VHH binders against Serine/arginine-rich splicing factor 11 (SRSF11). Designs and how they scored, part 15

Target 1, 81 residues: Serine/arginine-rich splicing factor 11 (SRSF11), of Homo sapiens (Human) (q05519r33to113)
Amino acid sequence: EVIQVTNVSPSASSEQMRTLFGFLGKIDELRLFPPDDSPLPVSSRVCFVKFHDPDSAVVAQHLTNTVFVDRALIVVPYAEG
Below, E stands for the ipSAE of ESMFold2; O stands for the ipSAE of OpenDDE; V2 stands for 0.75 times the mean of E and O plus 0.25 times the DockQ between their complexes.

## First folded at step 15 (VHH)

Design y5 (from r2 with T101I S105D; framework vhh_7z1x_3; at its last look DockQ between E and O 0.06; V2 from the best seeds 0.00; counts 0 for: pae E 4.5 > 2, placed apart)
Fold by OpenDDE, look of step 15:
Structure y5 (fold): chain B 81 residues (1-81), chain A 122 residues (1-122)
Amino acid sequence: as target 1 above (81 residues)
Amino acid sequence: QVQLVETGGGLVQPGGSLRLSCTASGFTFSSYAMYWVRQAPGKGLEWLSGISGSGGSTSYARSVKGRFTISRDNAKNTLYLQMNSLQPDDTAVYFCAKEGIYTGDTYEFDYWGQGTQVTVSS
């Protein structure tokens, strides 16, 4: 039920990510790295989204290549641990 | 092969200034954010400053903000750290580091150099 989203724009906020993926289903947890308040300048960010419904995670993978903010997202399943 | 070579360290008195340089090779320098980090005796690695690939964005740790300035010359594949108002607590080995990835909730730099010693002492 967890996905990893890479190639996230440095300009994207956690709230924007939550809005985007929240449309697909209930989100239990969302973490964006670096976090919005991080001092680290980066070329891209990584987001982890844990969906309440595993089916939402499957649907989320279809967002791969969707342009968000300024770049195409890459959404893949993520195994925790 | 990725290489980072720091230079410019030395011994300075409190209140003095140094300018560190980091020469990069083996990768497209302008495509990556670069950072300065340091390790003081008996202490862990401390992030000091970062600069985006284009140089359009910079940030600083509280400990050095207002005193240190990060910059880069992408044409020369060189990263700089201007250090002013140096204090004894700034004594450390200084490293330049290449943008890496997050593993879990921790950030890992891809590469860093051999470091350059900065000693601030009266």
Scores: ipSAE 0.413, ipTM 0.717, lowest interface PAE 1.2, mean pLDDT 94
Fold by ESMFold2, look of step 15:
Structure y5 (fold): chain B 81 residues (1-81), chain A 122 residues (1-122)
Amino acid sequence: as target 1 above (81 residues)
Amino acid sequence: QVQLVETGGGLVQPGGSLRLSCTASGFTFSSYAMYWVRQAPGKGLEWLSGISGSGGSTSYARSVKGRFTISRDNAKNTLYLQMNSLQPDDTAVYFCAKEGIYTGDTYEFDYWGQGTQVTVSS
């Protein structure tokens, strides 16, 4: 299962996101938009995390409103399509 | 409400070119960065490119840099992706996406269109 993490600080790195969500379970894929080396100025970033175990994705949604770096995360399910 | 509609996908042969369009409505298009992402069959999302609200800054994933070009026409509320030198590994559903922001009172999510299929095959 994939979760969508929004309201991510533009200063957050993919490594920081892997560390946070990796405590909840094995990550099959993690994509941060824009990526770490993007020069694109944005007000926030979005991160997609695919967990090996779908139950980890359910637990991860409880991180909604958790402050990470400088603002509260929004974690919701994302359907692959 | 926010709507994004991708068009321009199709079947092309290896080495071919295709231009995707994304028509936006329901928000002030020029105020937000826009992205192209894709999802190959059985794979996760891959970020491809982004462009600032004004169009003055662009960024590309290494896998497409030099082959794909992002642009926007803010007068027409339209985002473009010019794709050249297409290969079978570029086969995917392509989505445009809007930058999301948190306003403190209501959560706003990044929005994605329904996608447009690009198939690169002999």
Scores: ipSAE 0.220, ipTM 0.588, lowest interface PAE 4.5, mean pLDDT 82
ESMFold2 (binder alone), look of step 15: mean pLDDT 81; pTM 0.808

Design y6 (from m4 with T100I I101Y Y102T L103G G105T P106Y D107E Y108F; framework vhh_vobarilizumab_d1; at its last look DockQ between E and O 0.04; V2 from the best seeds 0.00; counts 0 for: pae E 19.7 > 2, placed apart)
Fold by ESMFold2, look of step 15:
Structure y6 (fold): chain B 81 residues (1-81), chain A 121 residues (1-121)
Amino acid sequence: as target 1 above (81 residues)
Amino acid sequence: EVQLVESGGGLVQPGGSLRLSCAASGFTFSSYAMYWYRQAPGKGRELVAGITSGGSTSYADSVKGRFTISRDNAKNTLYLQMNSLRPEDTAVYYCAKEGIYTGSTYEFDYWGQGTLVTVSS
């Protein structure tokens, strides 16, 4: 089960995202775009989190509109296709 | 009223150690996850470590293996043991209480006033 996290601060790192969402359950995969080593400044980042337990993904969606770092997160389900 | 008071910061040489404390009051400390954040000048706050009410811990990759978060629920105190400090660890360190989800909003309720850690030779 995969969630899409948008409106992520450009200052947030993949480690910070792993720590935040890791409190909600075991993470199988986490990807932050652009990656931590990107030189390009951006106005926001997007993070995808795959939880081992789908219930963790449901709980994580309640973080929508929660301020993390400097702005409110948007957390929605993501369909992989 | 929720209050968080950090202490234990100071000047330390690279490779040194410090232990930070956060005295908490005004809420049931044992019932909430607690966090350490840090902020270097001109940057946003970044998450360093977290600990659940049950004692499970998580760390930023940049500090994993060097920092240890812990809590003493009897003393309403959160700790951060920082070992093998590097110049890039220089920041104001804040403790934070788990936020409350109130419908569409989840945010950290309170931040302490911070304690300065300077790592310099």
Scores: ipSAE 0.000, ipTM 0.086, lowest interface PAE 19.7, mean pLDDT 77
Fold by OpenDDE, look of step 15:
Structure y6 (fold): chain B 81 residues (1-81), chain A 121 residues (1-121)
Amino acid sequence: as target 1 above (81 residues)
Amino acid sequence: EVQLVESGGGLVQPGGSLRLSCAASGFTFSSYAMYWYRQAPGKGRELVAGITSGGSTSYADSVKGRFTISRDNAKNTLYLQMNSLRPEDTAVYYCAKEGIYTGSTYEFDYWGQGTLVTVSS
C-alpha cells in the first residue's frame, strides 16, 4: 500500500503531492524528502505515500511519466523496512 | 569509481578569504547536486552550502552573505568562496555528492577526505 515517487520537483509542496495522490484514494501517510522547510537544496525530491487501500497504490503507479509541476513522476511500489 | 578531492584549505586570519575546490570524478557531475559540509572540533558535521544541478543555491544562516558555492561543470569542480572568515569557521570542510532518500533518511553516497580551514589571529 506504499508507493515511492521519485523525480519530484523541488518546487512541489507536500500539500500538492497530497492533493495529487489523494484523488486516487485515502492517504494514511505522506512523506516528502527533503521536507518543504528543509534548507538542503536538491535536484529532485522523493515522496512516499501510504494508501489506506492497497488498490490505490496500484492505480498510483499509472501516474508514472505524468508531468507534475515541472517533472515527470516515477511511481513504483515501495516495500517498507 | 567516484572520487571527491577537496583542496584550498589553510590558515588565514580573521577577515581573510579562502577558496575551496572539490575535484569530482567517476560520475556525471553536472547531473547531481553538490554540497559543502564542515565539521568543527568537538561538533557534528553541518551543512554549509548546497547547489543543485540546475544551479540553485542554499546556505547555512551562519555563512550567508560570506560564502558562495558555485560549480564548473566543464571542469567537474565544485567551489566554495569563503570571505570575511571568522574563527568559528574553523573546521574540516567536506565536499559531498547528492545522495538518495531511503525510508526517512538522506544518504550521501560519497564524501571527500576534507580540507582543513583554520581561522586564527
Scores: ipSAE 0.134, ipTM 0.521, lowest interface PAE 2.1, mean pLDDT 91
ESMFold2 (binder alone), look of step 15: mean pLDDT 81; pTM 0.807

## First folded at step 16 (VHH; framework vhh_7n9e_1)

Design z1 (from y1 with Y107W; at its last look DockQ between E and O 0.43; V2 from the best seeds 0.00; counts 0 for: pae E 13.0 > 2)
Fold by ESMFold2, look of step 16:
Structure z1 (fold): chain B 81 residues (1-81), chain A 122 residues (1-122)
Amino acid sequence: as target 1 above (81 residues)
Amino acid sequence: DVQLVESGGGLVQAGGSLRLSCAASGFTFSSYAMYWGRQAPGKGREWVSGISGSGGSTAYASSVKGRFTISRDNAKNTLYLQMNNLKPEDTALYYCAKEGTYTGSTWEFDYWGQGTQVTVSS
């Protein structure tokens, strides 16, 4: 199951996102857009996290409104297909 | 269809200036960050500069800081790159690109124009 994480700080890295969401369960795939090595000036980033266990994705949605780096995350379920 | 058309390239002597334009169509221009990249002969693509959708934030590769200025005119759907104090190392095909869009189940990649050639002689 995939979650969509929005309102992510443009300063946040993929490693920071893996650390945060990895506490909730094993991650099968994580993609951050724009990627870490892009100096593109954006107002926020979007991160997609695929958990091995779907229950981890349900728990992760409780991180909505949790401040990470400099702003509150928005975490919602996201269908991959 | 997203279309990006670059223009304004040419041959210029070192120390000279050029202004590149990128005409955009097929999307809501002001909603997306835009950037310039370049590809020198026989080399990979290099990111050059980027600008937010509103135009309020800009960023530059270290090799061009202080010499190049990115700007946009959202009313004309046009992105610009003012290049001053040009050096032979700036010789490349310059292209603009649009920030990618996630469409609900797939991530569409950034779109690239065909490019405009800039050649700087010593």
Scores: ipSAE 0.000, ipTM 0.164, lowest interface PAE 13.0, mean pLDDT 78
Fold by OpenDDE, look of step 16:
Parts: C-alpha cells; sequence; structure tokens
Structure z1 (fold): chain B 81 residues (1-81), chain A 122 residues (1-122)
C-alpha cells in the first residue's frame, strides 16, 4: 500500500503531491524528501505515499511518466523495512 | 567509487574565520547538489548549507546564515565553505556530502568523508 515517487520537482509541495495522489484514494501518510521547509537545494525529490487501500497504490503506479510541475514522475511500489 | 575529502579545519578564536574545502571524485560533480553538515560531540548531525549543481542556488541553516558562504568550483570538483564570525557553538566535525538519500526514515548525508574538525574557542 506504499509507493515511492522519484524525480519529483524541487518546486513541488507536499500539498500538491497529496492532492495529486489523494485523487486516487485515501492517503494514510505522505512524506516528501527533502521536506518543504528544508533550506537545502536539491536537483530532485522523493515522495512516499501510504494508501489506505492497497488498490490505490497499484493505480498510482500508472502515473509513471506523467509530467507533474516540470518533471515526469516515476512511481513504484515500496517495501518498508 | 565516490570519494569526498574535507580539509581546512582547525582551531580559531571566536570571531575568526576558516575556509573549508571538499575534494570530490567518482561521480559527475556538477550534476549533484552538495552540502555541508556538522556534528558536535553529544549532538546529532545537522545540515549547515547546500548548493545546487550549477551553483545557482544556495541555502543556509538559520544558525549560520549571514556568516557562512557555500560555493563550488565544478572545474576542480571542489566544494567550499567560507566561515566568518565563528562562534564557540560552531565547534563541530564538518562533513561534505553529496545530494542526499532517504534511508527509510530520514534524509541522510551521502558519501561523506572523515570530516574536518573545527574548534572555536571563547
Amino acid sequence: as target 1 above (81 residues)
Amino acid sequence: DVQLVESGGGLVQAGGSLRLSCAASGFTFSSYAMYWGRQAPGKGREWVSGISGSGGSTAYASSVKGRFTISRDNAKNTLYLQMNNLKPEDTALYYCAKEGTYTGSTWEFDYWGQGTQVTVSS
């Protein structure tokens, strides 16, 4: 029920990410790294989304190559631990 | 293999200055943001400053803003940290790091070296 999103734009906010993936289903947890309040510049960011419904995580993987803000997202399942 | 080698640390009095260097190898230097971090005895690691791959964007921790300046020379694969108006609370082992990695819980330093010790006396 967890996905990893890479190639996230440095300009994307956690709220924007939540809006995008929240459309697919209820989100239990979302973390964006570095966080919005981080002072450090990066070339890209990574986002982890835990869906309440595992089916939403499967659907979310279809967003791979979808341009968001200014970059094509890569969405893959993520195994914790 | 990625290597980062810090240098330039030392003992200085409060109000003094130091310039740290970080020699990078084993990766396309200009393609990655670079950072300085530090760790004081008994404390966790903290981010100090960051600079984008091109050098066009910089950022600083609030505790060092206005006193420290990060820069890079991509032709020399070297990262710098100019530290002015140093304070005792700046005492720490300073690390150079490549653009970070999520470890599963936190955003961490990448491929840092042994660090360079900075000690600021009162």
Scores: ipSAE 0.036, ipTM 0.402, lowest interface PAE 2.4, mean pLDDT 89
ESMFold2 (binder alone), look of step 16: mean pLDDT 81; pTM 0.805

Design z2 (from y1 with T103Y; at its last look DockQ between E and O 0.12; V2 from the best seeds 0.00; counts 0 for: pae E 8.8 > 2, placed apart)
Fold by OpenDDE, look of step 16:
Structure z2 (fold): chain B 81 residues (1-81), chain A 122 residues (1-122)
Amino acid sequence: as target 1 above (81 residues)
Amino acid sequence: DVQLVESGGGLVQAGGSLRLSCAASGFTFSSYAMYWGRQAPGKGREWVSGISGSGGSTAYASSVKGRFTISRDNAKNTLYLQMNNLKPEDTALYYCAKEGTYYGSTYEFDYWGQGTQVTVSS
């Protein structure tokens, strides 16, 4: 029920990410790295999204290559541990 | 294999200066943002400074802003930290880290060297 989103724009916010993936289902947890308002310069960011419904995580993978803000997202399943 | 080797640390009096270097290998240096972090005895790791791959963007922790300057030479695969007006509270082991180290739900430095010790006496 967890996905990893890479190639996230440095300009994207946690709220924008939550809005985007929230359309697919209820989100239990969302983490964006680096966090919003972080002073760290980065070329891209990584987002982890835990869906309440595992089916939402499967659907979310179809967003791979979808342009968000200024770059194409890569969405894959993520196994913790 | 990725390698980061820090150097330039030492003992210095308060108000003094040091210049740290980090020699990088095993990856396309210019493609990654680079960072300095530090850890004092008994304390957690602290972010110090960061610089984008091209060097066009820099950032600093509030505790070092105005005193430290981060830079890089992409032709030499080397990261630098110029430390001026050093204070006793700057005493720590300084580490070099590269962009892209995201583990699970945590964000930490990704360093491969042993760090370089900086000790500032009052």
Scores: ipSAE 0.023, ipTM 0.381, lowest interface PAE 4.2, mean pLDDT 89
Fold by ESMFold2, look of step 16:
Structure z2 (fold): chain B 81 residues (1-81), chain A 122 residues (1-122)
Amino acid sequence: as target 1 above (81 residues)
Amino acid sequence: DVQLVESGGGLVQAGGSLRLSCAASGFTFSSYAMYWGRQAPGKGREWVSGISGSGGSTAYASSVKGRFTISRDNAKNTLYLQMNNLKPEDTALYYCAKEGTYYGSTYEFDYWGQGTQVTVSS
């Protein structure tokens, strides 16, 4: 029920990510690395989204190659092992 | 082959200090931001700290600000976390992570080490 979202723009905020993925289902947890106010200069961010309903995680993977902010997202399953 | 190996964990009394290391190989270390994260029993994973490729910018979770210091030695390909004034709530498996890379159109996921256990007794 956890997805890993990669190739996320360094300009994307956790609010923007929550809005996008929240349309797909109830989110139990969302973490953006680095966080919104980090001064850390990076080439991309990574976001982990835990959905309440695992089916939402399956649907979310169809957002792969959707341009968000300035680049195409990659959305894949993430095992919370 | 990207490899990250954490070390420096152990059992320590509350108020004590530990220094974690993350030895990196298989990539140009100075080109990537690096992170520390942790996972405690019964808790989700959380990020702890991050540092830019050059070491010029750092960021910390509010729960560790003022107590933990992230650093890197790009000549030794090593990431560090100095942990001071440790508390029982800092007990967790600590792991380092590399900023993600791209392989063609496929994103290669961030690499995580095996982790090093930190246990803080009261």
Scores: ipSAE 0.011, ipTM 0.275, lowest interface PAE 8.8, mean pLDDT 80
ESMFold2 (binder alone), look of step 16: mean pLDDT 83; pTM 0.819

Design z3 (from y1 with S105W; at its last look DockQ between E and O 0.58; V2 from the best seeds 0.00; counts 0 for: pae E 9.8 > 2)
Fold by ESMFold2, look of step 16:
Structure z3 (fold): chain B 81 residues (1-81), chain A 122 residues (1-122)
Amino acid sequence: as target 1 above (81 residues)
Amino acid sequence: DVQLVESGGGLVQAGGSLRLSCAASGFTFSSYAMYWGRQAPGKGREWVSGISGSGGSTAYASSVKGRFTISRDNAKNTLYLQMNNLKPEDTALYYCAKEGTYTGWTYEFDYWGQGTQVTVSS
């Protein structure tokens, strides 16, 4: 299952995101936008995390409103219909 | 519809100054970061500068840092680029762009303006 993590600090790196969510379970894929090396200023970043175990994705959603770096994360399920 | 319209370009001698404007409509301007880019003849598009939605954070390409200043007026839905100490190398079509949105697992910029030409003579 894929979760969408929004309101991510522009200063957060993909390694920091992988460390945080990797504690919750095995990650099949993680993408942070813009990428770590992008020079573009943004108001926030977005991260998509695909967990191997769907239970990890459910647990990860409890991180909503948890302050990471400088602001509270928003973690929701991501499904495109 | 989302629209971005650049203006303020022209012909200027090296060492001179120009101020570009980008009028934005069709979206909540203050919610999005905005960018300036340019395209010189025979080159691909080059990122020049960016500014956060609030205007509190700015960034510049190394080639323009110290000479160009990005700003925005959220009450007027307008993005600006003050260009000082212009050089012939700054000759390009300058365009503004809006911070993109997410489509599936990809992030992309949604909109680019048509551009305004800046020509710097020696």
Scores: ipSAE 0.005, ipTM 0.222, lowest interface PAE 9.8, mean pLDDT 80
Fold by OpenDDE, look of step 16:
Structure z3 (fold): chain B 81 residues (1-81), chain A 122 residues (1-122)
Amino acid sequence: as target 1 above (81 residues)
Amino acid sequence: DVQLVESGGGLVQAGGSLRLSCAASGFTFSSYAMYWGRQAPGKGREWVSGISGSGGSTAYASSVKGRFTISRDNAKNTLYLQMNNLKPEDTALYYCAKEGTYTGWTYEFDYWGQGTQVTVSS
């Protein structure tokens, strides 16, 4: 029920990510790295999304190659641990 | 394989200056943001400064802002940290880190070397 989203734009916010993936299903947890308040300069960001419904995680993987903000997302399942 | 090698540390009196270097290899240096971090004895790892791949953007921890300057030479695959007006509280093992590795639900600096010791005496 967890996905990893890479190639996230540095200009994307946690709220935008939550809106995008929240459309697919209820989100139990979302973490964006680095966080919005981080001063770290980065070339890209990484987002982890834990869906309440595992089916939402499967659907989310279809967003791979979808342009968000200014670049194409890569969405893959993420195994914790 | 990614390799980062820090150098330039040493013993310096309060108010003094040091210039750290980080030699990078095993990846396209200019494509990644680079960072400096430090760890003082008995304390956790602390972010110090960061610089974008092109060098166009820089950032600093509040504790070092105005005193430290991060820079890079992409032609030499080298990251620098100019440290001025050093204070005893700056004493730490300094390491450089590469952008882009995320494990679990945490963000960590990546591919750092053994670090270079900076000791500032009163």
Scores: ipSAE 0.459, ipTM 0.737, lowest interface PAE 1.0, mean pLDDT 93
ESMFold2 (binder alone), look of step 16: mean pLDDT 82; pTM 0.830

Design z4 (from y1 with G104L T106G; at its last look DockQ between E and O 0.70; V2 from the best seeds 0.00; counts 0 for: pae E 4.5 > 2)
Fold by ESMFold2, look of step 16:
Structure z4 (fold): chain B 81 residues (1-81), chain A 122 residues (1-122)
Amino acid sequence: as target 1 above (81 residues)
Amino acid sequence: DVQLVESGGGLVQAGGSLRLSCAASGFTFSSYAMYWGRQAPGKGREWVSGISGSGGSTAYASSVKGRFTISRDNAKNTLYLQMNNLKPEDTALYYCAKEGTYTLSGYEFDYWGQGTQVTVSS
């Protein structure tokens, strides 16, 4: 079960994202784009999180509209594979 | 509809300067990073420069750093590339692009302009 997290601050790191979503459950895989060491200037980042337990993915969606770093996150299910 | 229209290309001698413009419409310009890319004949596309939505953060390919300057005017919805000390290897079709998104299947720029040709002669 994969969630898509958008409107992520360009200043957010993959470790910050892992810490935040790790409080909600065990993470099998997390990918932040662009990656932490990319020089690419962006207006926002996108993060994909695969939880071990699908219930954690449902709980994580309640973080939508929570300000993280400098802007409100959008957390939705990811339907592509 | 989203449109990106490049202009300002042309024929210029080595050592010369050109200023490219990209007029944007159909989206909230200040909300997106913008990029310049180029494609020389027989080569793949090369990323040239990028600028954040606010204009506070810029980045350049090493081949153009110090010679090219990216800028934007959010009130006019226009992206610019000032190109100084042009060299024959800068000859390419230059295009602007609007920031895209990453998916698990890859990254795509949401929109690309048609491009403006820059030719740098001997």
Scores: ipSAE 0.082, ipTM 0.440, lowest interface PAE 4.5, mean pLDDT 84
Fold by OpenDDE, look of step 16:
Order: C-alpha cells, then structure tokens, then sequence
Structure z4 (fold): chain B 81 residues (1-81), chain A 122 residues (1-122)
C-alpha cells in the first residue's frame, strides 16, 4: 500500500503531492523528502505515500510519466525492509 | 564507482581560515547536489552546507552561516568549502557527500568520502 514517487520537482510542495495522490484514495501517510522546510538544495524530491486501500497504490502507479509541476513522475511500489 | 576524496584540512588557530576540497568521480558531477557534513568526536554527523548541481542555490547550517562558503567547479568535478573565522567548536572530521537517496526513514546521504580532519585550537 506504499508507493515511492521519484523525479518530483523541488518546487512541488507536500500539500500539492497530497492533493494529487489523495484524489486516488485515502492517504494514511505522506512523506516528502526533503521536507518543505528543509534548506537542502536538491535536484529532485522523493515522495512516499501510504494508501489506506492497497488498490489505490496500484492505481497510483499509472501516474508514471505524468508531468507534475515541471517533470514526469515515476511511481513504483515501495517495500520496506 | 562513485568516489569522493576530501582534502585541505589541518590545524588552525581560532579565527583562522581553511579551504576544503572534494574531488568527485564516477558520476555526472553537475547533475547532483553536493554537501558538506562534519562529525566531532563523541557527536553524530552534522550537516554543514549544500549546493545545487548548477551551483545556483546554496544552504548553510545556522552554526556556520556567514563564516563558511560552499562552491563548486563542475569542470573540475570539485566541491569546495571556504571556512573563515573558525572556532574550536568547528573541530571535526569533514565529509563530502553526494546527493543521495531517500527512504521512509528519512534522507540519507549515499556516498561520503574518507573525510578530512579540521582542528581549531583556542
């Protein structure tokens, strides 16, 4: 039920990510790295989204290659451990 | 293979200056943000400064802001840290780090060099 979203624009906010993926289903947890308040300069950001419904995670993977803000997202399932 | 090699450390008196260098290889240097970190004896690793791939954006820890300057030469695959007005509390092993990967546990710097020792005496 967890996905990893890479190639996230540094200009994208956690709120924008929550809005985008929240449309697909209820989100139990969302973490954007680095966080919005981080001073770290980065080339891209990474977002982890834990969906309440595992089916939402499957649907979310179809957003791969969708341009968000200024670049194409890569959405894959994420397994801990 | 990614390789980072720091140099330029040494012993200096308080108020002195040092310039650290980090020679990078094994990846497209200009495509990644680079960072400096440090670790003092008995303390955890601390982020010090970061710079974007192009060098257009920089950031500093509050403890070094105004005293340290990060820069890079992408033609030379080299990262720099100019350290001015050094203080005893700046004593640490300084590491160069490549923009890394992210896990659910947080941000982890992928590759660090062996580090270069900076010692600031009172």
Amino acid sequence: as target 1 above (81 residues)
Amino acid sequence: DVQLVESGGGLVQAGGSLRLSCAASGFTFSSYAMYWGRQAPGKGREWVSGISGSGGSTAYASSVKGRFTISRDNAKNTLYLQMNNLKPEDTALYYCAKEGTYTLSGYEFDYWGQGTQVTVSS
Scores: ipSAE 0.469, ipTM 0.747, lowest interface PAE 0.9, mean pLDDT 93
ESMFold2 (binder alone), look of step 16: mean pLDDT 85; pTM 0.846

Design z5 (from y1 with Y102W; at its last look DockQ between E and O 0.04; V2 from the best seeds 0.00; counts 0 for: pae E 16.4 > 2, placed apart)
Fold by ESMFold2, look of step 16:
Parts: C-alpha cells; sequence; structure tokens
Structure z5 (fold): chain B 81 residues (1-81), chain A 122 residues (1-122)
C-alpha cells in the first residue's frame, strides 16, 4: 500500500523522508516531488511511500500532525494508478 | 536479541546542554537507520530525529532543528543526541529506536529502549 505525505517542508530531502518513514517499515519505493535536484521554488512538497508491508502504511498515518522540519505532515492512503 | 540502552539524561537548567547515548546490540548496527523520540508526561510520542545507517543523512523535527544534533559511531554501536539550548518544553522521556526489520515473513516495527529522563528546569 502507498501513502501520500503532504505539507512537506520544501527543505526536506528524499533521504530525510526515507529516514523518517523507514522508522515504520521497509520501503519498497519513495518518491519526493519536486525531486531533490529540482531548482523550482515551492511552498511545499509531496512524498509518496510504498511500504513492503501494508501494515506499515496503516501505522504511518499516525504521523499526521507530526511536525517535520517546519510544519505538520498530513499522511493519508493513496491508491496506485 | 535486539537491545537498546539509553543513558545521559538528567536534570539541567534551561539554556543548558546534554548529550544522550544509545548503546545498541543484537543486530548489524550500520545497516539500519536509527531514531530518537520523546514522550512528555500526559502527551503522545513525538519523533525527534533520525540518521541513516552510514550517518550520511539526518533529519530533525522542526521543534528541535538547530538545537539538537544526531550522530552515530558505527565502530562503537552507539547513537548520540547532542541537545543544546534546552527549554522546559524539552522535558520528556527520550528513547532511541531502530529501523524496522524482517523476522522471517513477519515485519517487526522499531525497537524502543527503556528511555532516559531529561528534565529541564527554569
Amino acid sequence: as target 1 above (81 residues)
Amino acid sequence: DVQLVESGGGLVQAGGSLRLSCAASGFTFSSYAMYWGRQAPGKGREWVSGISGSGGSTAYASSVKGRFTISRDNAKNTLYLQMNNLKPEDTALYYCAKEGTWTGSTYEFDYWGQGTQVTVSS
């Protein structure tokens, strides 16, 4: 199962996101938008995390309202397209 | 068996500094990300900081960024948290946690130590 993490600080890197969500389980795939090497100024970023174990995705949603870097994360389920 | 033992907590004046240690055993320490969390009396658990297995990547909660520094010594199997400019709101039980691991086909979430109490007085 894939989670969508929104309200992510524009200063957060994909490695920082992997460190945070790796706390909750093995990550099969993590994508941060815009990517780490993007020159685009943004007010927030969005991150998609695919956990190896779907139970980790359920637990990860408890990180909603957890302040990471400079603002509270919003963590919700995301259906793969 | 995975074991995590925190130390270095205590009573400290506001504005002071303290360094926490977490001694790890029972797993290949350098292969896993490690984390610090805290729990204040009557409040939920709060993530504080994390560090990659190599130590090359770190992350911090916004409430501690610029004041706390996570580090690790992979030769000593030890995780550290340097806490500077401490404030009364930093008062909490601090615990370290290990990145999740597989045991057979079952995923075990992060191990937490027993914790070390940090109390910051005015």
Scores: ipSAE 0.000, ipTM 0.142, lowest interface PAE 16.4, mean pLDDT 79
Fold by OpenDDE, look of step 16:
Structure z5 (fold): chain B 81 residues (1-81), chain A 122 residues (1-122)
Amino acid sequence: as target 1 above (81 residues)
Amino acid sequence: DVQLVESGGGLVQAGGSLRLSCAASGFTFSSYAMYWGRQAPGKGREWVSGISGSGGSTAYASSVKGRFTISRDNAKNTLYLQMNNLKPEDTALYYCAKEGTWTGSTYEFDYWGQGTQVTVSS
């Protein structure tokens, strides 16, 4: 029920990510790295999304290659631990 | 293969200055943010400064802000850290790192070199 989203724009906010993936289903947890308040410069960000419904995670993978803000997202399942 | 080689460290008195260099190879240097980190004896690694691939954005740990300046020369594949007004608490092994990944709430530095020792005496 967890996905990893890479190639996230440095300009994308956690709220924008929540809005995008929240459309697919209820989100139990979302973390964006680096966080919005981090001063650390990066070329891309990584987002982890835990869906309440595992089916939402499957659907979310179809967003791979979808342009968000200014670049194409890569969405894959993520195994914790 | 990615290689990072730090240099420029040494022994300096408090209030002194040093300029560190990091020679990078094995990847498209300008495409990645680069960082300086340090590790003091008995302490964990901490990030010191970061700079975007283009050099347009920089960041500093609160402990070094106003004293350290990060820069890069993409034509030379080199990262720099100008350290002014050094303090004993700046004593550490300094290393440069290529843009890495976050694990949990911590940042994992990538492909760091052997580091260069900076020792600041009182």
Scores: ipSAE 0.420, ipTM 0.727, lowest interface PAE 1.0, mean pLDDT 94
ESMFold2 (binder alone), look of step 16: mean pLDDT 81; pTM 0.816

